# Ledger of designs, part 10: VHH binders against Protein disulfide-isomerase A5 (PDIA5)

Target 1, 129 residues: Protein disulfide-isomerase A5 (PDIA5), of Homo sapiens (Human) (q14554r378to506)
Amino acid sequence: WMQNPEAPPPPEPTWEEQQTSVLHLVGDNFRETLKKKKHTLVMFYAPWCPHCKKVIPHFTATADAFKDDRKIACAAVDCVKDKNQDLCQQEAVKGYPTFHYYHYGKFAEKYDSDRTELGFTNYIRALRE
Short names: E, the ipSAE of ESMFold2; O, the ipSAE of OpenDDE; V2, 0.75 times the mean of E and O plus 0.25 times the DockQ between their complexes.

## First folded at step 5 (VHH)

Design p4 (from p1 with T97A S101T F107Y S109Y; framework vhh_gocatamig_d2)
Fold by ESMFold2-Fast, scan of step 5:
Structure p4 (fold): chain B 129 residues (1-129), chain A 120 residues (1-120)
Amino acid sequence: as target 1 above (129 residues)
Amino acid sequence: EVQLVESGGGLVQPGGSLTLSCAASGSIFSINALAWYRQAPGKKRELVAGITSGGSTVYMDSVKGRFTISRDNAKNSVYLQMNSLRAEDTAVYYCAAYEVTGEYTYYDYWGQGTLVTVSS
């Protein structure tokens, strides 16, 4: 009998389609959502970017770790989506990934430390504790 | 190239204590941070505790005050002292090492995991 190649697996779910504690924000809800959280770390990304793909599991794990803290959020913005391009320009995103910390919706600083779950967790712990 | 070896897992009763050890071998020139993760049945892998080269620590809320992470920089080793263990601490525990090599780059190394069962 003739052996055919295995059917390709179904497409992997996008980050937004995964059931995680990451808040996926868009231009129309970004500012209103951030105002409701004391501390938000935002990852601006592009789905095709290899550096972003490597960081996503670490950022997701961080979000999941803080899911029960009402004062803390980890949020993400897909800067490739047409509706988010104006937002990403307004927030001065020059490359991917870019991480910004917001205090009650006000930009406070760019996060430039380790792009690991440990790095993100240490940063957030310093803000909360 | 780099290998992490965990030890110290086992069966312990609720309220008991256990110490996990992890040693890095191979060609790690610089280890920026060492961490313990765990994965319980049906759950995602989560960060339990971490320690940087300089000794700064981070802990998951549910283990804070019960677990203590420490490291030996000369031996590239990390330890997790677990006190007042609960049934909910039952998981496979993984050692991880992080090496930051550039502005947007890092390498992570993982051990094979060690099972901790807390049951009476």
Scores: ipSAE 0.000, ipTM 0.175, lowest interface PAE 12.1, mean pLDDT 81

Design p5 (from p1 with T97A V100W S101T S109Y; framework vhh_gocatamig_d2)
Fold by ESMFold2-Fast, scan of step 5:
Structure p5 (fold): chain B 129 residues (1-129), chain A 120 residues (1-120)
Amino acid sequence: as target 1 above (129 residues)
Amino acid sequence: EVQLVESGGGLVQPGGSLTLSCAASGSIFSINALAWYRQAPGKKRELVAGITSGGSTVYMDSVKGRFTISRDNAKNSVYLQMNSLRAEDTAVYYCAAYEWTGEYTYFDYWGQGTLVTVSS
């Protein structure tokens, strides 16, 4: 959709603008949303971070794979947004991406394994056993 | 630009072995991850094994120690060596490849599937 040949092409849609099964959360709804799900894996990210950009497709594919499972959610928090800075500080996010697992809204552990659909999917499957 | 063709499926008795191969047309050097999935009748497609461009591997718990994933970049291929096969391993096996194409976008490539039947 280039209407002006001298203008740059339109920017890529943001992760939040993509139609995916990822739950994009903000400080105002984070706690209440997580309490409703037995298992939630949360990705804390910054849109400009190259490491985050490479992981986003893998995390999205994982969320889509579990979309029909009512007990599982994959959620994301943009820590660059002003409204989310307090949340990311409270959750002790020290770098991007950071992955936390929550059980009915309670922090259980940090996920530090492979940042691929393979790693995320195997981790979530183990939680269900 | 990448097409995946699977081979090596078939009928095998419990305790037997099979090697599945997945050949990519074009180069797999730009591929970030390669994986084997399977789908049994009445079940959802599940991740069996995967290997990243750096060589790190991931396995489903029920196949750890029995299955080995490997890649050969010179032959543009990925393999799944399956040992000590069980009736519950019966499924259509698919290979998949992931290639980054933009900041938030990627191409995923899927093979046609190959049937593995473990039965006496």
Scores: ipSAE 0.006, ipTM 0.190, lowest interface PAE 12.7, mean pLDDT 81

Design p6 (framework vhh_gocatamig_d2)
Fold by ESMFold2-Fast, scan of step 5:
Structure p6 (fold): chain B 129 residues (1-129), chain A 122 residues (1-122)
Amino acid sequence: as target 1 above (129 residues)
Amino acid sequence: EVQLVESGGGLVQPGGSLTLSCAASGSIFSINALAWYRQAPGKKRELVAGITSGGSTVYMDSVKGRFTISRDNAKNSVYLQMNSLRAEDTAVYYCATYEVTYGSEYTYFDSWGQGTLVTVSS
């Protein structure tokens, strides 16, 4: 028999464990948090989804770019967590990732444009005064 | 699968101008968004300017009115015209491109250049 000397690296931190400006929300605080922000772009995701994994760095960079703007938030909801299943169903999330724009907590539209930092930033800047 | 090469960096005086160029090769399409990022010592990499295939642009607040991004799809190139340069603009400048998806069955491919150094000093 042969032994593989290459041990796998330690597990990567989850998105929620990373030190970013993304506002990670759960069912219990979602609606109250969104009401406090003029503009919120929300990413509904599943941690295992390859499409979600590709977008996470772009969405995170966008959140960090707007961190000093008190009227803007980039938020994320993990739809695989038990406590978030009712929220994701209520928001009509049919696949991952799904992006919704909320104006003072009210659903305004689904974001279906480029899933890049440039795309998200251009969209959010068009919403600002 | 895209390769990017930056050029045009150098040493300039405050108030001077430089034009950075980024040439793309490989599987480049007009649908690709192109962007310039920069990273100064001890700071994170930040988005300076971006341009979509349709010509829509975005700029970092501190460079708006001083920098202009443009693209030439026939030459597979993107340019950053930098005017009224300041000491705070000193950084390594990177070109980046992203293949955009038209549906959830496809993924993004992020490509980065090796960087070009811009030093603004008297």
Scores: ipSAE 0.000, ipTM 0.232, lowest interface PAE 12.5, mean pLDDT 81

Design p7 (from p1 with T97A Y98H S101T S109Y; framework vhh_gocatamig_d2)
Fold by ESMFold2-Fast, scan of step 5:
Structure p7 (fold): chain B 129 residues (1-129), chain A 120 residues (1-120)
Amino acid sequence: as target 1 above (129 residues)
Amino acid sequence: EVQLVESGGGLVQPGGSLTLSCAASGSIFSINALAWYRQAPGKKRELVAGITSGGSTVYMDSVKGRFTISRDNAKNSVYLQMNSLRAEDTAVYYCAAHEVTGEYTYFDYWGQGTLVTVSS
């Protein structure tokens, strides 16, 4: 047929290329973006990490659930990008995934609970109260 | 539990090639990812390349197409093949193993480092 059977399948779109409500941040815009949101939950990740891959759909669903809330954001930082490595070291990211909660751009705490849509959603709902 | 020992560093001219090897004293079967990092004097340590247990790879933008990471689970080893080396690739290269041992717990194991110098 027209397709070459020896060719690899087309690559899947990266998380950043997907149309989601996750804010994909880089070192250059991280601080400025976070200051504009009362509550931001940030996922620091590496695309090759299996645990990151498992969490991505759950974190994405959480971001989409809060997309209309002007005070809440779910953001992600790819720590293997050259531009982001300094940021990830400054934020004391020691493994992937790592989740930090920021209040108006200031680090408040590390999220260490369930890496599921339910876990993230319950955490964020508690912040609103 | 894993101890990492790097080898293969050395002096090479621009445009040359080197292969770095990293041998783990324990099994790498349960390791989520093996990776190569580098650190040049006065700079922060940066991720160069990583490979998952399933074989998925990630590369730093400046080394894509020049470096290839691979792993051999039977030999408990990971390799970095470096081609078309540039002066800016000069650094101490570190092997790392990233492991999850329980829910939300991570361990990072680091080698001692091997020096790569690219100069005429």
Scores: ipSAE 0.006, ipTM 0.235, lowest interface PAE 11.2, mean pLDDT 82

Design p8 (from p1 with E99V V100Y S101T S109Y; framework vhh_gocatamig_d2)
Fold by ESMFold2-Fast, scan of step 5:
Structure p8 (fold): chain B 129 residues (1-129), chain A 120 residues (1-120)
Amino acid sequence: as target 1 above (129 residues)
Amino acid sequence: EVQLVESGGGLVQPGGSLTLSCAASGSIFSINALAWYRQAPGKKRELVAGITSGGSTVYMDSVKGRFTISRDNAKNSVYLQMNSLRAEDTAVYYCATYVYTGEYTYFDYWGQGTLVTVSS
């Protein structure tokens, strides 16, 4: 779109500002939080990435589906934020989105399957039983 | 609308250096972040480096310490300084950005790409 004289529209709420069951983590609380959950699927992302934007509704729906399961969490880390750069480098994030599964805070594997609510849900259910 | 034009690609020997430039025009006040991606022959496009409107930066592991992204807001430009180039860095490099459209969405804009060949 061309530049126009009208006032710009108000900024959209970020994923973190949306009230969802996704656990938004930062470098300061990442390790401590993951140790408290048997199974955590983490999405490392950049808010401006188109592939990330397409996955966000699916990942959010997955988090909401498991919100009442105390052993399961779906977490997200914004790798663009200054405070998260060291974390994303330590976790060997080479592109966005990247999905890692952690078992009681220990990295177990990279999730490279279907990036839909169905794919994520089936993966998590297989981890449980 | 936003237009992105890349320049600075070329042929360089291993260990050499190149600086890529990307100039933005149009509705530049709407630009949220600027990034460099690359696509090598037979491979998927990958994020190399990004810089936010606030100035924070992110790099892929294999280029950390060798590449530096910077932004000049007065010139509406983003730069990628590439040092210690390796054969694996051979790719078409793309400048990209996301523009807030006011409809609870962003629209991505991409440059035409500039070829970087690291050889011999």
Scores: ipSAE 0.000, ipTM 0.123, lowest interface PAE 15.8, mean pLDDT 80

Design p9 (from p1 with T97A F107L S109Y; framework vhh_gocatamig_d2; at its last look DockQ between E and O 0.54; V2 from the best seeds 0.00; counts 0 for: pae E 7.3 > 2, unsure alone 62.7 < 65)
Fold by OpenDDE, look of step 6:
Structure p9 (fold): chain B 129 residues (1-129), chain A 120 residues (1-120)
Amino acid sequence: as target 1 above (129 residues)
Amino acid sequence: EVQLVESGGGLVQPGGSLTLSCAASGSIFSINALAWYRQAPGKKRELVAGITSGGSTVYMDSVKGRFTISRDNAKNSVYLQMNSLRAEDTAVYYCAAYEVSGEYTYLDYWGQGTLVTVSS
């Protein structure tokens, strides 16, 4: 942060504003949405997180790969938004990005492996078997 | 380790203004973002404003247009200019720092807090 501050560039479309297969969830619909999916991989993130920025394209591509499977979802939660802060705390998010796997809305495990499209895809495929 | 020290809190009337300051010391090279949080009595701590190393800012909805977060690299400091203060802004305000460590970014550092009381 010791670098000279730069004037913020004109706002580019946020991840949420982009048309992708990723479900952007908030506190109000998080649980009910997850309950409708057999398998959901959720990315908890912050916009300024450099590792989040790196993995977002891979996660988005993964979501698109499974877009036709109604039992599978890739979701994201912006933990910086004030309406999501309680949710992120409840889900025990300590760092960004954090990936949680949910089975019919119930927390199953933290995903802590390869943060690539291949890694995510292989993980989700294994869950279906 | 990074140390954060807040200052500038106090009693102010509704409609008044305050400027909070946070001085950072220690190894701050790994800091990715700075933020102000607040906690009112009986409520949870909430993010008020954040600023990245690149200068991008974020605000909670209730303070947009009234509060401004800024930084001074030469002084290793972050500031929160609070205008048009309301009674609901009464809280202990905390400075926080996000650090990049390994493959994660953590909220690892907190100041001791400074009390802001808005009352007639």
Scores: ipSAE 0.323, ipTM 0.680, lowest interface PAE 1.2, mean pLDDT 91
Fold by ESMFold2, look of step 6:
Structure p9 (fold): chain B 129 residues (1-129), chain A 120 residues (1-120)
Amino acid sequence: as target 1 above (129 residues)
Amino acid sequence: EVQLVESGGGLVQPGGSLTLSCAASGSIFSINALAWYRQAPGKKRELVAGITSGGSTVYMDSVKGRFTISRDNAKNSVYLQMNSLRAEDTAVYYCAAYEVSGEYTYLDYWGQGTLVTVSS
């Protein structure tokens, strides 16, 4: 009967809030978490970055494809968070997104190939050799 | 060529307030976001707050609720309202611009800085 103004829509959930197979890391737990994984592909990103937004679905699908392999992690670091700013500087992140491969927590190489689920998946499968 | 000019720094008491301004001039082609960074002597430069061309904002945790970033697109300006200032906020504050280039977003443009000193 009484007309109420429409409430503003709720904010869209962040990537972290979507509860995917992606490991969202912070400076406090980055190195300890990666040491337990034979293979980790890490996406360093900023939530507002347009190229990051385009890649997120592909990286998320990649994480899901390997969710049952406990030796593999697809992880993400939000470089805008204050807890992560030192980490992103230490890892020499120059732009977003940046992808690093770590072997048992040791930096091995930068991933510069296709930013699609197939590109990521093919890369990780080649590492499982 | 993009130029960023900061203003509004100064000496304030703990608990005080300042408003920083950053005017962008020249061609702002491909600018994705404008941000405030700060650097205290002997410390690493850190992101304080950012705002996208669409108005979305981000803040470092230690300034949330105290600092507010805003943007005036008509003046090509960004502002940082700093309230409840603490000694730990003492730093040179830099305006910065993030540019989209190819498949990356880079931090390519910096102002000269404006000094904020919070001291009793």
Scores: ipSAE 0.017, ipTM 0.431, lowest interface PAE 7.3, mean pLDDT 83
Fold by ESMFold2-Fast, scan of step 5:
Structure p9 (fold): chain B 129 residues (1-129), chain A 120 residues (1-120)
Amino acid sequence: as target 1 above (129 residues)
Amino acid sequence: EVQLVESGGGLVQPGGSLTLSCAASGSIFSINALAWYRQAPGKKRELVAGITSGGSTVYMDSVKGRFTISRDNAKNSVYLQMNSLRAEDTAVYYCAAYEVSGEYTYLDYWGQGTLVTVSS
């Protein structure tokens, strides 16, 4: 067919394959993992979403900033994966990216502020007040 | 308002091949990815393959090496070439569009589906 680049480039590493402090969760471990953390900000995404691609560096930087805080986690769920379909439906994810804050695994609110490291960091710091 | 129209489904023997086609029309400017999903009776819809406007692809593990997704941007069409078909590939296949709207990407547009039956 016409989408023949002659030599396909080697695949770029997925976000999950990158060495970061982001917790990549799946349906099987989502609820048990979140119950063990006091504060978790979760990003629900689709790999080809341009809005998601723009926020990934900011969200990753936020996760790395809080890596030494045992009470805080930044987690991500790939809603395109079959094994995550039920999870993303149960969490009422309608568009990508969607950000939810969970307190000891219980949904508390949707994060709708700035999709920047500063925005995420300020939000998480406020939770510790 | 996007319309997706599928074609190419049918009955095929195990080991056979089919090509599914999906034509998009309407407000297609906002479509950033087109995908094929499938649903067998009593099961959830699952992603089979997807392709972005830039040509990046994603495949379900069980179809890698057997199925190829491709896109013709000039015709606003996406194709799924299915080779080495197995009985477990039997399902209704749906074309779906991922739309960029405002600050989000949505999976809001679905075709009517086309039945693929792999059977002797």
Scores: ipSAE 0.307, ipTM 0.673, lowest interface PAE 2.9, mean pLDDT 86
ESMFold2 (binder alone), look of step 6: mean pLDDT 77; pTM 0.778

Design q1 (framework vhh_gocatamig_d2; at its last look DockQ between E and O 0.41; V2 from the best seeds 0.00; counts 0 for: pae E 8.4 > 2, unsure alone 62.1 < 65, SAP .687 > .668)
Fold by ESMFold2, look of step 6:
Structure q1 (fold): chain B 129 residues (1-129), chain A 120 residues (1-120)
Amino acid sequence: as target 1 above (129 residues)
Amino acid sequence: EVQLVESGGGLVQPGGSLTLSCAASGSIFSIYALAWYRQAPGKKRELVAGIDSGGSTVYMDSVKGRFTISRDNAKNSVYLQMNSLRAEDTAVYYCATYEVSGEYTYFDSWGQGTLVTVSS
């Protein structure tokens, strides 16, 4: 019997389209949003980047772990979008992924450690001390 | 310092096919991820398809099943086979390279673009 293959399911939503605790920021709202948070960890990324794809689940889980702490945000900026290119240049993003920590919207340091949920979570917990 | 030259654009009827190519010159082609982008008049540039150094591919949803990206490392070339073309596919198509170094991926360069026009 020849089978007529069933049509594939609809495409899955992009990371930005998913309803997660990650704040997806753009150049127009980046500074104002970060000023309202004591601690923000920002992931600058490109959607096609293999290294970014590996980290996205870990960063998403980190955002969920802190979702009820009003002082903490995990945010992401898609540097491939035209509207974000000036922001990523201003923040000196040279490669992807890049992680920056901001204190009340002021750049404090680059995060260069373990790119796992545990690594991110331990870092953020240490900031609260 | 990789230079990219796109070719293969032109006028095609709806439902037709076209193959774009992107020839790379310069250093070792096999270490780069490559992508095709397109820009329609008055719209932002959007990712169409990408292929990494290991041959893994990604596609925007609207072209899945119609477009195929491939690479030929011996010829330092990447290709975009476009089938079942629609008026919505009309755009300038750009080839781009991204260097992978350590655990980072870096944008390197764009080509000049090749125009694809789908009209009756």
Scores: ipSAE 0.012, ipTM 0.384, lowest interface PAE 8.4, mean pLDDT 81
Fold by ESMFold2-Fast, scan of step 5:
Structure q1 (fold): chain B 129 residues (1-129), chain A 120 residues (1-120)
Amino acid sequence: as target 1 above (129 residues)
Amino acid sequence: EVQLVESGGGLVQPGGSLTLSCAASGSIFSIYALAWYRQAPGKKRELVAGIDSGGSTVYMDSVKGRFTISRDNAKNSVYLQMNSLRAEDTAVYYCATYEVSGEYTYFDSWGQGTLVTVSS
């Protein structure tokens, strides 16, 4: 609208298009990327999912808070993308959002606590000795 | 599981238009999220457009500005208005429903698919 008042407003950028510290992973690079980080919290989501939309700002803020910690990653997988469907089935994702913690690429547990920046950051901090 | 009945597919010329409809059985349709997927020969199903219970929409980049997803809760239906159709839009189109419950959104049901062919 800003350049042409007759045109509809430009679409909002997708989460993947936003400049954040979240690692957006796909089936092809999921395993190799997770092996490089001591601790990774992964959010499996669908972009149209209402529960996911509410969490995205909190998860993004958490990723940004840990951006300078080379041992920590917050990653996301869009389970609706055709190239990610096999990955999300392999990881037993039955609903959105689903949060898994991986230690050096090995699945350790499902995160079922508060879906807030505070909840995520407290969880990640507790992983560090 | 919600039962889905799709309609509106067919053969159109490049540049033409089609409206796909998907009618769902059930009394709780208004709280469901809905999506249209498509599958071309040799490819996996990909999301074309989605709409949540509040009416917020998402589209794949290649259809943005050409396709419009909408819902009519009184008719338990979701629609995909497809304009400026291209040969690359040729695919079987599937309606999908997702149950929004508690703290999760769950896949619920697929429609059986409707073929859209864009050719001369």
Scores: ipSAE 0.219, ipTM 0.632, lowest interface PAE 3.2, mean pLDDT 86
Fold by OpenDDE, look of step 6:
Structure q1 (fold): chain B 129 residues (1-129), chain A 120 residues (1-120)
Amino acid sequence: as target 1 above (129 residues)
Amino acid sequence: EVQLVESGGGLVQPGGSLTLSCAASGSIFSIYALAWYRQAPGKKRELVAGIDSGGSTVYMDSVKGRFTISRDNAKNSVYLQMNSLRAEDTAVYYCATYEVSGEYTYFDSWGQGTLVTVSS
C-alpha cells in the first residue's frame, strides 16, 4: 500500500497539442462539426493503445493531405477525456482504434481496412467519386 | 481469464486521501494496460485513469493532479492514490484490464469494485 506518492511527471505533448490538420473533437461539438463536412473519417482512440500509437502518424499525414478540401475532414476523439466518454459509448466504440466514416454527420460505416496513409487516402478519395 | 480483486475503499472526509489496490490473477501475461473506472449512483461507469505496459499514464480531467495510477509488475497489482478527495469522487471504483487482439485493443475484465464514500 502506497502513501502519498509523488505527482506523476509532466506529460509529453499530446496528439491534440500538436499542430496538425486533424480535428480533435469533443462531445459538445462532435455532431455540429461533422454536419459541416460531406466526408469525415473519425478515429476513436485511447492514448495507451499501441495500435493507436502506430496509426496516429498515418492518420495525421492523411489529414494533412486533404487539408485544402473543405468538404473532407479527418477527426479524432480521445475516449479517455471526461467529455468524450459518453460520446464514445454512443458511437458504439468497443475497441481501439475505431474508425467511423460519417456523411454530413450521419454514421455511414466502420472503416476496417489498411491503416496506413495510403489506405486512408485511397478510402477518402473513393468517397469523393 | 483474468480475475481482479479491488481493495482500499472506505469512508473519508473531503480533502482526505485513500489508496486503492487491485490484485490480478489468472492469465495475466496477456494484459497490456490497466485502468481504474468508477460508477456513481445513477451515473454511467467512467474511466478514471489508465497505465500501459511501458508505464505511461492517462487521467480524466477532473482527477488530474489529485489521483495517481501506478503498477507493480512483481505483485501483479495496480494502485490508485487518491488525494484531495471531493464529494463528487464518491463511487464504486473498479479495476480493469485491457488486452491486444489482432489490430485492436479491447477491454478484458474488471473486478467486483470497492466503494469510496467522500462525506463530511
Scores: ipSAE 0.304, ipTM 0.666, lowest interface PAE 1.1, mean pLDDT 90
ESMFold2 (binder alone), look of step 6: mean pLDDT 77; pTM 0.773

Design q2 (from q1 with V100Y S101T T105V S109Y; framework vhh_gocatamig_d2)
Fold by ESMFold2-Fast, scan of step 5:
Structure q2 (fold): chain B 129 residues (1-129), chain A 120 residues (1-120)
Amino acid sequence: as target 1 above (129 residues)
Amino acid sequence: EVQLVESGGGLVQPGGSLTLSCAASGSIFSIYALAWYRQAPGKKRELVAGIDSGGSTVYMDSVKGRFTISRDNAKNSVYLQMNSLRAEDTAVYYCATYEYTGEYVYFDYWGQGTLVTVSS
């Protein structure tokens, strides 16, 4: 194990720093934002979680697929940020990633199916029918 | 079963450096992800840095460029190199990891913590 003291690696861009259609929410705006959308699928995550990292491209692609649908949102909450810890406890998040579906801001169900773009997309399409 | 033991905490002057270590024991499975959290008195626990089995890293904004997380898989250990320490970095630092289950649920395993105090 060796660190280069002269050249630390540049920081990797966070999911929130990437320009995507995913709506990144915090405790202060979570309730208000969800009430404005008919259907929201929320991913509760930790940035260091390996399974979260594998799902992020799939969830992002899903968000981008529905970007022009005003009734649909794909949102994410970083549960390890101080300001989000109360929110993630209130929403009964017991592990990462956790996916919840909200109808006009009301919790409806936990999503426990395939963590792929196809799985998420099929789930959301069934809701909008 | 996983047990995590932190070490390397202590008293340091502002601008100083410390290296924290976390050793995993009691596990018969590979640890795939490790993170450092901290908690200051009267404040909530927060993520400082994380590293997955492939070496990808994440950092809290206030420590980016100052802290470096690394791992040694042969020793089943993770390290946090802390440079340019500030009074705001004073906290108990915890090592944590997750186990994957067939339900896609993560169970947090936490160490006992090591105290870092940054003061003159």
Scores: ipSAE 0.000, ipTM 0.174, lowest interface PAE 14.5, mean pLDDT 80

Design q3 (from q1 with V100F S101T S109Y; framework vhh_gocatamig_d2)
Fold by ESMFold2-Fast, scan of step 5:
Structure q3 (fold): chain B 129 residues (1-129), chain A 120 residues (1-120)
Amino acid sequence: as target 1 above (129 residues)
Amino acid sequence: EVQLVESGGGLVQPGGSLTLSCAASGSIFSIYALAWYRQAPGKKRELVAGIDSGGSTVYMDSVKGRFTISRDNAKNSVYLQMNSLRAEDTAVYYCATYEFTGEYTYFDYWGQGTLVTVSS
């Protein structure tokens, strides 16, 4: 069947709608998902934030690089969604993007190094030491 | 404003070797991290190897033991020594670096790319 030629183009896909290895988490599954992974780097973000938009390709590439490693996850939480606001407050997210490292679901540290694929990859590789 | 200039790409037989070079100029100095990426036709650009200002390195799994990244801080250059090349290593290879201008702002700089073809 032909597509309607007068239809407007579809809206740009959100990060969650893109087919990537990033685990998109919400308040109700955050704790249980992190508990099942030895190492999780979490990006707390807002879709409207220009600085978040700049980092998203780097973080996505990092997640895709570790997709076959069962011990590692790269996860993201959209702090603008109503159902995630309590989670982002509980995790002390004061600005976007914010990056936290969790070890078997336990908060270990805030990631404050380079917000690039190289920076994230080096950090995750070092967790193997 | 910075520029990255790559060289060393070419045609090589399977099992052969190539050395790629990347020279950084402009506002980039030896304090910045440098990386090699590659992109094969129809595939996403992927990180191959990286080296930070202190010399710590990272490699993608498929090139570990075959590729070696190194830097020369006096020349603001990074090198990728590629040994035991395979057909699947065929790609355009890019040098990249990042400059931070504040807590929440950064700029990524990419070279022009250099083609590596591994074919008999």
Scores: ipSAE 0.000, ipTM 0.166, lowest interface PAE 11.4, mean pLDDT 81

